# Designs tried in a protein design chat: VHH binders against q6mzz7r34to333. Part 32

Target 1, 300 residues: q6mzz7r34to333
Amino acid sequence: TFKDETFPAADSSIGQKLLQEKRLSNVIWKRPQDLPGGPPHFILDDISRFDIQQGGAADCWFLAALGSLTQNPQYRQKILMVQSFSHQYAGIFRFRFWQCGQWVEVVIDDRLPVQGDKCLFVRPRHQNQEFWPCLLEKAYAKLLGSYSDLHYGFLEDALVDLTGGVITNIHLHSSPVDLVKAVKTATKAGSLITCATPSGPTDTAQAMENGLVSLHAYTVTGAEQIQYRRGWEEIISLWNPWGWGEAEWRGRWSDGSQEWEETCDPRKSQLHKKREDGEFWMSCQDFQQKFIAMFICSEI
Below, E stands for the ipSAE of ESMFold2; O stands for the ipSAE of OpenDDE; V2 stands for 0.75 times the mean of E and O plus 0.25 times the DockQ between their complexes.

## First folded at step 10 (VHH; framework vhh_h_nbbcii10_fgla)

Design x1 (at its last look DockQ between E and O 0.73; V2 from the best seeds 0.00; counts 0 for: pae O 2.9 > 2)
Fold by OpenDDE, look of step 10:
Structure x1 (fold): chain B 300 residues (1-300), chain A 126 residues (1-126)
Amino acid sequence: as target 1 above (300 residues)
Amino acid sequence: QVQLVESGGGLVQPGGSLRLSCAASGFTTSTFRSYTLGWFRQAPGQGLEAVAAITNSGGRTYYADSVKGRFTISRDNSKNTLYLQMNSLRAEDTAVYYCAAHPGYGTYYTEMYDYWGQGTLVTVSS
């Protein structure tokens, strides 16, 4: 099986920053087949943002972009290509990123850093059987230098690295924006959309009482005008790379909010999902107040 | 009240070096650490240009292509201070340099930076 000596299964690939912050020493690396669970799959069923679960790296800026990428078949195919753990498996995986005006290939082996039987960083979903997010994260870590280099970053970089596109930055506190129109237009064009919350009292992402996470990136997955009472309200859908079981918005139009019970909009069943999968709705008004910026990455 | 104050600017010959500092006040250490900090510059008759940026705790850095390999951005969170080490200075580096801070993930866009210094002039001339 292939071993990547340029990004070895060693502490150097993790980086000193993360090793110190997480108090890690002698990190163990395992291939997917050596992890508990069923047989490993690169992609199981289909590519979905819900396949992504953030781990120990503060790389939400990348994962949010990745989450958005999953909605664009052209980009996701370009980056992930067709790979497998079964056919001609050699423990080698290839990914593409946009760098310096061109697509570059990053080759990795499939050894993943673990603590016990759990990946230190992005965690495979489907009972430890789907590994494209873990492997892609590793490839991106290699591109940047180490997993430590994933620890906080620029949202624009992730978007461009995944698309080669052009960024439109919308500061939510500086000017009024028609969010519904902007999101719908961008979505229709196949653009990637992410957003970010401002920092809280700490220099790390922190779950807040309202269910949002400070200093955190989200994927914008949609926006709609919805009927509410005698009028209309604008809502926006976001996805948290933390994934299921983690923090979701708890305010208006959240999964369990009364607004969904009160609305008579015929699209209610289509729009309203009661899942703890990291995706939620909130009012555009609350969005503008709680988030600092939205990024749209458009294809050139 | 948050305030950013740049210092270290001045006249330098081509090929010379200069170190800019940006002292931030009105921040707790914890809050300062969480901010993305950046250096911007505006040359005469030109628009504002992003020079370098550094995320919280120095996790990631950005450099404009024009300054890569010559400039180094760093921060000392214990001192609430941002630095820009400028080496191999060129005439085209002449500009007013501004320190800026924003409360989220890093960005190259000026619109997201909530706090700005008054700027310090750097003149590179023989």
Scores: ipSAE 0.046, ipTM 0.573, lowest interface PAE 2.9, mean pLDDT 92
Fold by ESMFold2, look of step 10:
Order: structure tokens, then C-alpha cells, then sequence
Structure x1 (fold): chain B 300 residues (1-300), chain A 126 residues (1-126)
């Protein structure tokens, strides 16, 4: 099967920053069929942000943009194409990214860096041998130079590299913004939407008492007005690319909160799905207080 | 409160070099190395322009097209200092240069920066 000599299954493709920071040694590279869990799939069922689980690189800037992209069928198809581990399989996969005014094809072999039998970076979910997220991350690492080049990037770059679009930046503490209108308008236009928390007490992303992660990027997945008590409240939904199967935010409108029990809005079962997949709701007021930045990437 | 102080500006002839420094202080609940940092400039009669930015990890940089290949941004986390090495200076580089900080994940858009220095004047003239 295919062996990529330009992005080899070697430490150079990981890069020194991550090798040193994570004290990695004896990293091996395996094709998905050589990992436990049964036959591999490129896509199993439909493409979803819930197929993504962030690994050892601090690349939430890329994965949050990717989470938003999964809701846009044309960009999904453009980037992922039609590929499989069966039809015409030769250990070769290809992806497209926007670079310097044009779509550029990036070709990789399917050897993934592992320790033991677990992927070091983006992982397939344990009960899901679905590898498109791992392979796409590898392709982006190849485009940028190494997995180390994914480690803390610019939020804007991933949005542009996936779409060729134009960024609108919103500083959540400095500018008035009608969040529900902005999110609904952007979603209807097929735009990508991400947001970020501010720095915490350390130079790395860390879970906080309120359930949010500091120095971290999230996908914005929706916004609504919802009936609550004698009026309306504005809420926003987010997805954490860590992909943990627990509720993230612990405040108002979080999974299992009193607000969901008290609302009489007829849409509550549609909006509150109680999935432990990194997706949650919060009030727009709390969002503006706890987050610092929102980005909307629109086609031009 | 976070404070930023630029230094190293001055008068230089075209083709010359300068090195700007930005000293950061006043951190209470965060650390210098958790900030994204940038250099911005404003020429007389013009708006504010992004020049360069560097991520909190220091691994990735951004440069405006007008300075790419001539300017180098760097940071020294042990000294809480941001630098801009400016080579092959041109008259159009004349501006007040500001250092700025964003307390979050990497971005290079002016609107995202919360903390600003008072600026240092760079004049490129024969």
C-alpha cells in the first residue's frame, strides 16, 4: 500500500515541539486496520461533529471550525470527497484546503501516530471505527508542516483554510451584538461560527469549575429565543471539540438544569436533547460574560 | 492591570534596521505566556494596521504582506517581552508602532486586542 515519502511515518511529521512537550518516545505508526475495534470506516453513517474527539495537539482552533463545517454539505463534500477503506483502497487518502486563492489537494497515507493501540491526536470514538477526522487532521498537519504546527494556531486561519471565506470578528466584551440574530443569519447563510474562552491561570487549556475550558475554542451550533417564566430568554448552543460525553457548562440552561424543567416552550424536547457529547446550551448573557471572541466565516 | 511599554523607536535611514521591544507587566490571574501578542502601526493621517502577531505558544506567526520577509516578531516569555526586528526599512514604514495583547487563543485582528501600549515612533527618512 501507499507510503508517503513527503510526510513519512516518522518523528519529523510530529515535530519537535510536541515530541519534547509531551515527552514522546517510541511513537509507532499504524494503519487503521491494524488498530483494535474491527474493520475501519472512512465515514460510518453520516458526517457529524460528534465523530470528532480532540487528542494530544492543542488544535481546537481547527477542530471547532471543522465542527461547524460538518453542517455545510458543499464544503464537507469538497474537502472529504468520496473515499473508503474498501473501494479502490491503496492506503492513500486525499483532502482539499483553500490556500492562496485556490483549492489545494493534500495527499496522505493512512499511517497514524499511536502509543499502544490509541491514536495520539484526534481519535476515533471507542465504539466507532470511523477515521475521517483522524485522517483529515493528518492532512492538515501535512499542509502546515507537522502535527506540532497544529499546536496553538490562529482561530481565523482554520476558518479560511476550510472555506476560502471572509471573517467577521466579534469581541464579546467590547461590542454590542444581537447574538440570536447574528447566529441565525450566519447559520442560514451556511457560514461557519466559532468562539473562544479567554486565557486561564495557566498557558494551557484547562477545565474550570463552571465546566467551560479556558484558552479554548468551541463551535457555535445554534441560538434561540425560548419561553421562560413570563417572558423570553435568549440562549446559545455550543460544541466542545474535546468531545467528552458529559455536560460541559454547569450554569443556567446546562444539561439537566432547572431552566429546562421550568420552561413551557413547546420546542424544549427538540432543543434539549440531553446528549453527553460536548454540546450544551447556555444563556446569551452568560455566553457574553464567559467568552471573549466569536468568529463568523462567510463565503464571498 | 496589564501594562505594555514599547521602546526602540527612532529615526533611521531607508534600508536601515531597528528593533522594537515591548515590556509587559501587571499580570494578576494569568501569565504573559498565555497571551497572544501583536504589533500594530498607524501612519500619519491613516488608520491602524496590523503588522505582525505571535501565538501564545510562540509557534506560529502572522505578518502583513507589506512587511513579510523584512520584519520578524518574537517573544521571550522569561522576560515578559515582545520584539519586532525591522530590517530593510522604507519610508512607508514610518508610523507609531503599538504593541498589543489578546488574553486568549490566537487572533491577528485589531478588534480582538484588549491591552495596548502608548506607542513608539519610527521615522524612516533620508
Amino acid sequence: as target 1 above (300 residues)
Amino acid sequence: QVQLVESGGGLVQPGGSLRLSCAASGFTTSTFRSYTLGWFRQAPGQGLEAVAAITNSGGRTYYADSVKGRFTISRDNSKNTLYLQMNSLRAEDTAVYYCAAHPGYGTYYTEMYDYWGQGTLVTVSS
Scores: ipSAE 0.655, ipTM 0.854, lowest interface PAE 1.4, mean pLDDT 87
ESMFold2 (binder alone), look of step 10: mean pLDDT 82; pTM 0.847

Design x2 (at its last look DockQ between E and O 0.72; V2 from the best seeds 0.67)
Fold by OpenDDE, look of step 10:
Structure x2 (fold): chain B 300 residues (1-300), chain A 126 residues (1-126)
Amino acid sequence: as target 1 above (300 residues)
Amino acid sequence: QVQLVESGGGLVQPGGSLRLSCAASGFTTSTFRSYTLGWFRQAPGQGLEAVAAITNSGGRTYYADSVKGRFTISRDNSKNTLYLQMNSLRAEDTAVYYCAAHPGYGTYYTELYDYWGQGTLVTVSS
């Protein structure tokens, strides 16, 4: 099986920053087949943002972009290509990123850093059987230098690295924006959309009482005008890269909010999902207050 | 009250070096660490441009293409201070340099930076 000596199964690939912050020593690296669970799959069923679960790296800036990428078949195919653990498996995987005006290929082996039987960083979903997010994260870590280099970053970089596109910044506190129109237009165009919360009292991402996470990036997955009482409200859908079982918005239009019970909008069943999968709705008003910016990355 | 104060600017010859500092006050250490910090500059008759940025805890850095390999941005969170080491200075580096702080995740966009210093003038001339 292939071993990548340029990004070895060693502490150097993790990087000193993360090793120190997480107090990691003698990190163990395992291939997917050596992890508990069923047989490993590169992609199981289909590519979905819900396949992504953030791990120990503060790389939400990348994962949010990745989450958005999953909605664009052209980009996701370009980056992930067709790969497998079954046919002609050699422990080697390839990914593409946009760098310096061109697509570059990054080759990795499939050894992943673990603590016990759990990946240190992005965690495979479907009972440890789907590994494209883990492997892609590793490839991006290699591109940047180490997993430590994933630890905090620029939202723009992730978006451009995944698309080669052009970014439009929407400052949510400076000017009124028709968010519904902007999001719908961007979505229709196949653009990637991310957003970010401001920092909180700590220097790390922290779950707040309202269910949002401070110093965190989210994927914008949609926006709609919805009927409510005698009028209309504008709502926006976000996805948290923390994924299943993690923090979601708890305010208006959240999964368990009374607004969904009260609305008579015929699209209610389509829009309202009661899942703890990291995706939620909130009012555009609350969004503008709780988030700092929205980034739209469009294809050139 | 948050305040950013730049220092270290001055007159330097082409090829020379200069180190800028930005002292931040009104931040707790934790709050300061959570901020993305950046250096921006405005040359005469030009718009404001990003020079360099450094994310939370110094995780990642950004450099404008024009300064890559010559400038180094760093931060000392224990001192609430941002630095810009400028080497191999050129005439085109002449500008007022501003320190800025962004309360969110890393970004290059100036509009998202909430706090700004008054600036320090850097003049590169023979």
Scores: ipSAE 0.734, ipTM 0.881, lowest interface PAE 0.7, mean pLDDT 94
Fold by ESMFold2, look of step 10:
Structure x2 (fold): chain B 300 residues (1-300), chain A 126 residues (1-126)
Amino acid sequence: as target 1 above (300 residues)
Amino acid sequence: QVQLVESGGGLVQPGGSLRLSCAASGFTTSTFRSYTLGWFRQAPGQGLEAVAAITNSGGRTYYADSVKGRFTISRDNSKNTLYLQMNSLRAEDTAVYYCAAHPGYGTYYTELYDYWGQGTLVTVSS
């Protein structure tokens, strides 16, 4: 099976910043088939943002863009191709990224950094069975130099690296914006949409009492005008790349909130799904107050 | 509240070097470390151009193509100071240089920067 000499299963591929800052020890590298949890899959069922769970690198800027990408079949097929742990398997995986005006292929072996039997970075969801997100993150780490080079990047770079597209940016506190129209137009066009919270009191991302994470990037997954009382409200849905089992927004239109109980909108059951998967709704008013930036990346 | 003050501008010959500094103060609920910082410039009759940016907690930098390999952005979080080392200066680098801060995750787009200094003039000529 393939061993990548240019991005080896060694500390150099992790990089010193993360080794030291996270006090990493007992890091070993294993192929997915050597992890507990049953037979590995590249894709289990269909590709979804819910397959992604951020790990030890602060790379939400990349993972939020990736979450949006999963809703665009053309981009995800271009990047992920057709790969598996069975047909023609040789421990080689390949991905494509947009670099300097062209698509560049990045080849990796499937050895992943592990502490014990647990992936150190992006983690396969449930029982160590689905590995496309872990392998794609490794490929992007190789492209940038190391896993440490994923640690706090620029929001714009991931969007361009995944699409080659053109970014429209929106300062949510100073720009007039019709959020529902902007999000619906962008999703209809197949554009990637991400957003970010402002800094908190510390220099790292932290979960807050309201369920949002400071200094953090989210995927924008939808927006709707919804019937509420004697009128209409505008709501927006977001996905947190921290993924399954993390705190979600607890304010208006959150899971289990009074707003969902009171709405008579016939789309209620379609829009409101009570899952602990990192996806939630909030009012557009709260969104504009709690977030600072939104990015739309569109094909030229 | 947050105040940014540039210094280090001046007249320099082509091929020369300058180091710009930006002193930050006036923090109330956040710290300098939590800001993404950038240098922007405006030549006479031109719009603002992003020159370089550096992420809030370290690591990543952005450079405009026109300055890659010649300019180096850095920050000293213990001194609340941002720097721009400018080497191999050219006449086209003549501009007013602005220090700016974004209270959030890394970006290098001008529109997302909330706090701006008054600017410092850099003139590159013989």
Scores: ipSAE 0.572, ipTM 0.819, lowest interface PAE 1.9, mean pLDDT 87
ESMFold2 (binder alone), look of step 10: mean pLDDT 83; pTM 0.861

Design x3 (at its last look DockQ between E and O 0.93; V2 from the best seeds 0.00; counts 0 for: pae E 2.9 > 2)
Fold by ESMFold2, look of step 10:
Structure x3 (fold): chain B 300 residues (1-300), chain A 126 residues (1-126)
Amino acid sequence: as target 1 above (300 residues)
Amino acid sequence: QVQLVESGGGLVQPGGSLRLSCAASGFTTYTFRSYTLGWFRQAPGQGLEAVAAITNSGGRTYYADSVKGRFTISRDNSKNTLYLQMNSLRAEDTAVYYCAAHPGYGTYYTEMYDYWGQGTLVTVSS
């Protein structure tokens, strides 16, 4: 099986920043076949943002962009290609990223850094042994130099590196914006949409009492005008790449909130899904108050 | 309110070097480490251009293509100071240079920066 000498299964590929900050013990590296949970898959069924769960790197800026990308088939074909753990498998995987005006191929072996039989970084979902997100994260780490180079990047870079597109940026506190129209227009055009919260009291991402995470990036997954009492309200849906429910908004229009009980909108059952998967709704008013930046990345 | 003050501008010959500094003060709820920081410039008769940016942790940097390999951004969190080391200067680098701060995740777009310094003039001329 293939062993990548340019990005080896060694501490140099993790990088000193994460080794020291996280106090990582001597990390072992395993191929997916050697992990518990049965035979591995590259992609099982179609790809989805819900296949992604952020791990030990603070790379939400990349994973939020990736979450949006999973909704756009043309971009995923350029990056993920067709690969498997079975047909002519040799422990080698290939990905493409946009670099310096062209698509660049990044080749990796499938040895993943683990601790206690669990991936240190992006993890496969519990029940499906699906490894495309783990391997893609490794490929991006190789492109940037190490897993440490994923730690707190620039929001713009992941969007461009995944698409080759151009960014429209919106300062949510400085610009009037029709969020529902902007999100629907961008989604129809196949654009990627991400957003970010401002800093909190620390210089690292932290879960807040309202369920949002400070200094953190999210995927924008939808926006709607919804009937509420005698009028209409605008709501926006977001996905947190942490991928679990305790990091979901707890205010207006959150799961189980009074707003969902009171709305008579006929689309209520289609829009309100009580899941602890990191996806949630909030009012556009709260979004514009609690978030500072939104980015729309469109093809040229 | 956060205040930013640039210094270190001046006249330099092509091929020369300058080091710009930006002193930050006036923090209330957050510390210097809570901000993404950047250098921006405006040449006479031109719009504002992003030159370099550095993330809250200092782990990542951005450089405009026109300055890559010549300019280095850095931050000293113990002194609440942002720096721009400018080497191999060219006439095209002549501009007013501004430091700026964004209270959020890393970005290098001018529209995202809330706090701005007064600017310092850099003139590259024989």
Scores: ipSAE 0.667, ipTM 0.860, lowest interface PAE 1.4, mean pLDDT 88
Fold by OpenDDE, look of step 10:
Structure x3 (fold): chain B 300 residues (1-300), chain A 126 residues (1-126)
Amino acid sequence: as target 1 above (300 residues)
Amino acid sequence: QVQLVESGGGLVQPGGSLRLSCAASGFTTYTFRSYTLGWFRQAPGQGLEAVAAITNSGGRTYYADSVKGRFTISRDNSKNTLYLQMNSLRAEDTAVYYCAAHPGYGTYYTEMYDYWGQGTLVTVSS
């Protein structure tokens, strides 16, 4: 099986910062087939943002962009290509990123750093069987230098690295924006959309009482005008790369909120999903208050 | 209120070096280390441009193409200070340099920065 000597299964690939921060020593690297669970799959069923679960790296800027990417079949195919753990498997995987005005290929082996039987970073979903997210993260880590280099990056870099597109940045506190229109237009155009919460009391992402995470990046997955009582309200859908329910919004239009019970909008069943998957709705008003930045990356 | 105060600017010959510092204070809600910090500059007759940026943890840095390999941005969170080491200075580097802070996740877009210093003048001339 292939071993990547340029990004070896060694501490250097993790990076000193992360090793120190996480107090990691003697990190073990394993191939997906050596991990517990069923047989490994590169892609299981289909590519979905829900396949992504952030791990030990503070790389939400990348994962949020990746989450958005999954909604664009053209880009996701460009980056992930067709690969398998079965057909012609050699422990080698290839990914593409946009760098310096061109697509570059990044080649990795499929050895993943683990603690026990758990990946240290992005964790495969579907009972530890789907590995495209963690492999892609590794490839991006290699591109940047190490897993440590994934910590707290720039939102726009991830978007451009995945698309080669053009960024439209929106400061949510500085100027009024028609969010529903902007998001719908962007979505229709196949653009990637990410957003971020403001800083908090610490230098790390922190879960807040309202269910949001400070100093954290999210994917914008949609926006709608919805009927509410005798009028209309604008709502926006977000996805947290953490990928679980405890990290979802708890305010108005959240999964368990009263607003969904009260609305008579015929699209209620379509829009309202009670899942603990990191995706949630909130009012555009709350979004503008609780978030600070939104980025739209459009294809050139 | 967050206050940023630049220092270290001055007159330098082409090829020379200069180190800028930015002292930050007045943090009430968020700590210094939670901010993304950046250096921006405005040359005479030109618009404001991003020079360099550094994320909260210092894990990632951004540099404008024009300064890559010559400038180094760094921060000392224990001192609430941002630095810009400028080497191999050129005449085109002449500008007022501003320190700025973004109270959120990493970005180097000028419009995202809410707090700005008064600026310090850097003049590169023979």
Scores: ipSAE 0.909, ipTM 0.953, lowest interface PAE 0.5, mean pLDDT 95
ESMFold2 (binder alone), look of step 10: mean pLDDT 83; pTM 0.850
ESMFold2, look of step 11: ipSAE 0.432; ipTM 0.758
ESMFold2 (binder alone), look of step 11: mean pLDDT 82; pTM 0.850
OpenDDE, look of step 11: ipSAE 0.903; ipTM 0.949

Design x4 (at its last look DockQ between E and O 0.01; V2 from the best seeds 0.00; counts 0 for: pae O 10.1 > 2, placed apart)
Fold by ESMFold2, look of step 10:
Structure x4 (fold): chain B 300 residues (1-300), chain A 126 residues (1-126)
Amino acid sequence: as target 1 above (300 residues)
Amino acid sequence: QVQLVESGGGLVQPGGSLRLSCAASGFTTSTFRSYTLGWFRQAPGQGLEAVAAITNSGGRTYYADSVKGRFTISRDNSKNTLYLQMNSLRAEDTAVYYCAAHPGYGTYWTEMYDYWGQGTLVTVSS
């Protein structure tokens, strides 16, 4: 099986900053077939943002962009190609990223850094042994130099590296914006949409009592005008790349909130899916107050 | 309220070097380390241009194509200070240089930066 000499299964590929800052020790590198949980799959079913669970790197800027990208089918073949752990398998995987005006192929071996029997960074969800997110994260780490180079990147770079598109930047506190119109227009055009919370009281991402995470990036997944009492309210849907089982927004329009009980909008069951999967709704007013930045990446 | 103060500007001959510093203070709700920082410049009669940016962790940097390989951005979180080392200076680098801070994840767009210094003039001329 293939061994990548340029991005080896060694601490150099993780990078000293992340090893030291996260106090990582006893890191072993294993191929997916050597992990417990049965035969590995590259893609088990269709691609979904819900296949992604952020691990030990602070790379929500990349994973939020990836979450948005999974909603757009044309990127599946471009970036992920057709690969498997069975047909012509040799421990080699390849991905494409946009670099300097063209799509560039990045090749990796499938040795993943683990601690014990668990992936140290992005990991498979639902014990389903689905590894495309782990391998894609490794490929992006190789492109940037190491897993440490994923630690707190530029939001614009992930969007461009995944699409080749152009960025529209929105400062949510200083720019008037019709959020529902902007999100619907961007979604109709196939654009990617991410957003970010400002810094909190500490210098690290921190879950707050309201259920949001400070210094953190989210995927924008939708926006709607919804009937509420005898009027209308604007709401926005977000996805947290921390993934399944994470705390979600606890304010107005959150999962199970009074607003969802009281709305008579006929789209209620379509919009309100009670899942602990990192996806939630909030009012656009709360969004504009609690978030600082939104990015729309559009194809030319 | 966050305050940024630049220093180190001046007159220099083409091919020369300068090091700009930006001292930051006034943090109440967050720390210097949690800010994305950048250097921006404005030449006479021109708009504001992003020169370089550095993420809150210091692990990632951005450079404009016109300065890549000649300028180096860095930060010292223990001193609350941002630096710009400018080497191989050209006449085209003449501008007022500003340091700026964004309270969040990395970005290098001027519209995202909330806190700005007063500017320091760099003149590259014989």
Scores: ipSAE 0.509, ipTM 0.794, lowest interface PAE 2.3, mean pLDDT 86
Fold by OpenDDE, look of step 10:
Structure x4 (fold): chain B 300 residues (1-300), chain A 126 residues (1-126)
Amino acid sequence: as target 1 above (300 residues)
Amino acid sequence: QVQLVESGGGLVQPGGSLRLSCAASGFTTSTFRSYTLGWFRQAPGQGLEAVAAITNSGGRTYYADSVKGRFTISRDNSKNTLYLQMNSLRAEDTAVYYCAAHPGYGTYWTEMYDYWGQGTLVTVSS
């Protein structure tokens, strides 16, 4: 089975910063087959943003971009290719990233750093059986130098690394923007859309009482004008790469909010999903207040 | 169309030095720069062994334990050329040395390299 000597199963691949911050030493590395949960799969059923669950690295900037990428079949195919744990398995996986004006390939082995039987970083979903997010994160870590190099970064960089596209920065506090139109236009064009919350009282991502996380990146998954009472309201859908319910918005138009009960919009059943999966709706008004910027990455 | 051609091999005494070159043709400068390049060697009766690798732009280098401190891998992207400076050569360094190219960040896994040279013989003998 292949072992990557250029990104070894060693502390150097984790990096000193994360080793210190997380108090890690002599990290154990395991292949997916060695983890509990059943046979490993590169992709199980299909690629979805819900396959992603952020782990110990503060790489929300990358994962949010990745979450958005999953909605674009062309890009996701280019990056992930067709790979398997069964057919011609050799513990080798390949990924592509955009670097210096061209696509470059990154090769890794499938050894993942773990604590016990849990991955230290991105965790596989579906009962610990789907590993494309974990492996892709590792490949990106290798590209940047180590997992520590994933620990905080820029949404723009991730978006470009995944697409080779052009970034449009929308500063939400600077000028009025028609968010619904912008999001719909971008979505139709196959663009990636992410957004960011401002820093909070700490220099780290922190969960707030309203369910949002400070200094954090989200994926914009949609926007709509919805009927509410006697009028219309604009709402926007976001996905938190944390991937669990306690990390969702708790205000207006949240999963459990009264707005969904009160609306008579015929699309209610389609738009309103009561899932603890990190995805939620909020008003565009609240979005503009709580977030600092939205980034749209468009294909050249 | 892409070709890797090794040169610089020959007979050298133990303790001597030799510099290998690998000239890549069929690459644009941009494409060449994006490739990870590596040196491999095969001694008589032995398997192929990874010797050294250098990532795109020359940002990172890797060496086999057997050659650390003695060999230096480098590249000149403007010339589409890979180099291996071999110092303090030993008898056990005798082998055919191959240049290989991988379209990205590197690996010592031979099957992952897209292009290979024909090799150049290095003989270390008194």
Scores: ipSAE 0.006, ipTM 0.281, lowest interface PAE 10.1, mean pLDDT 91
ESMFold2 (binder alone), look of step 10: mean pLDDT 82; pTM 0.853

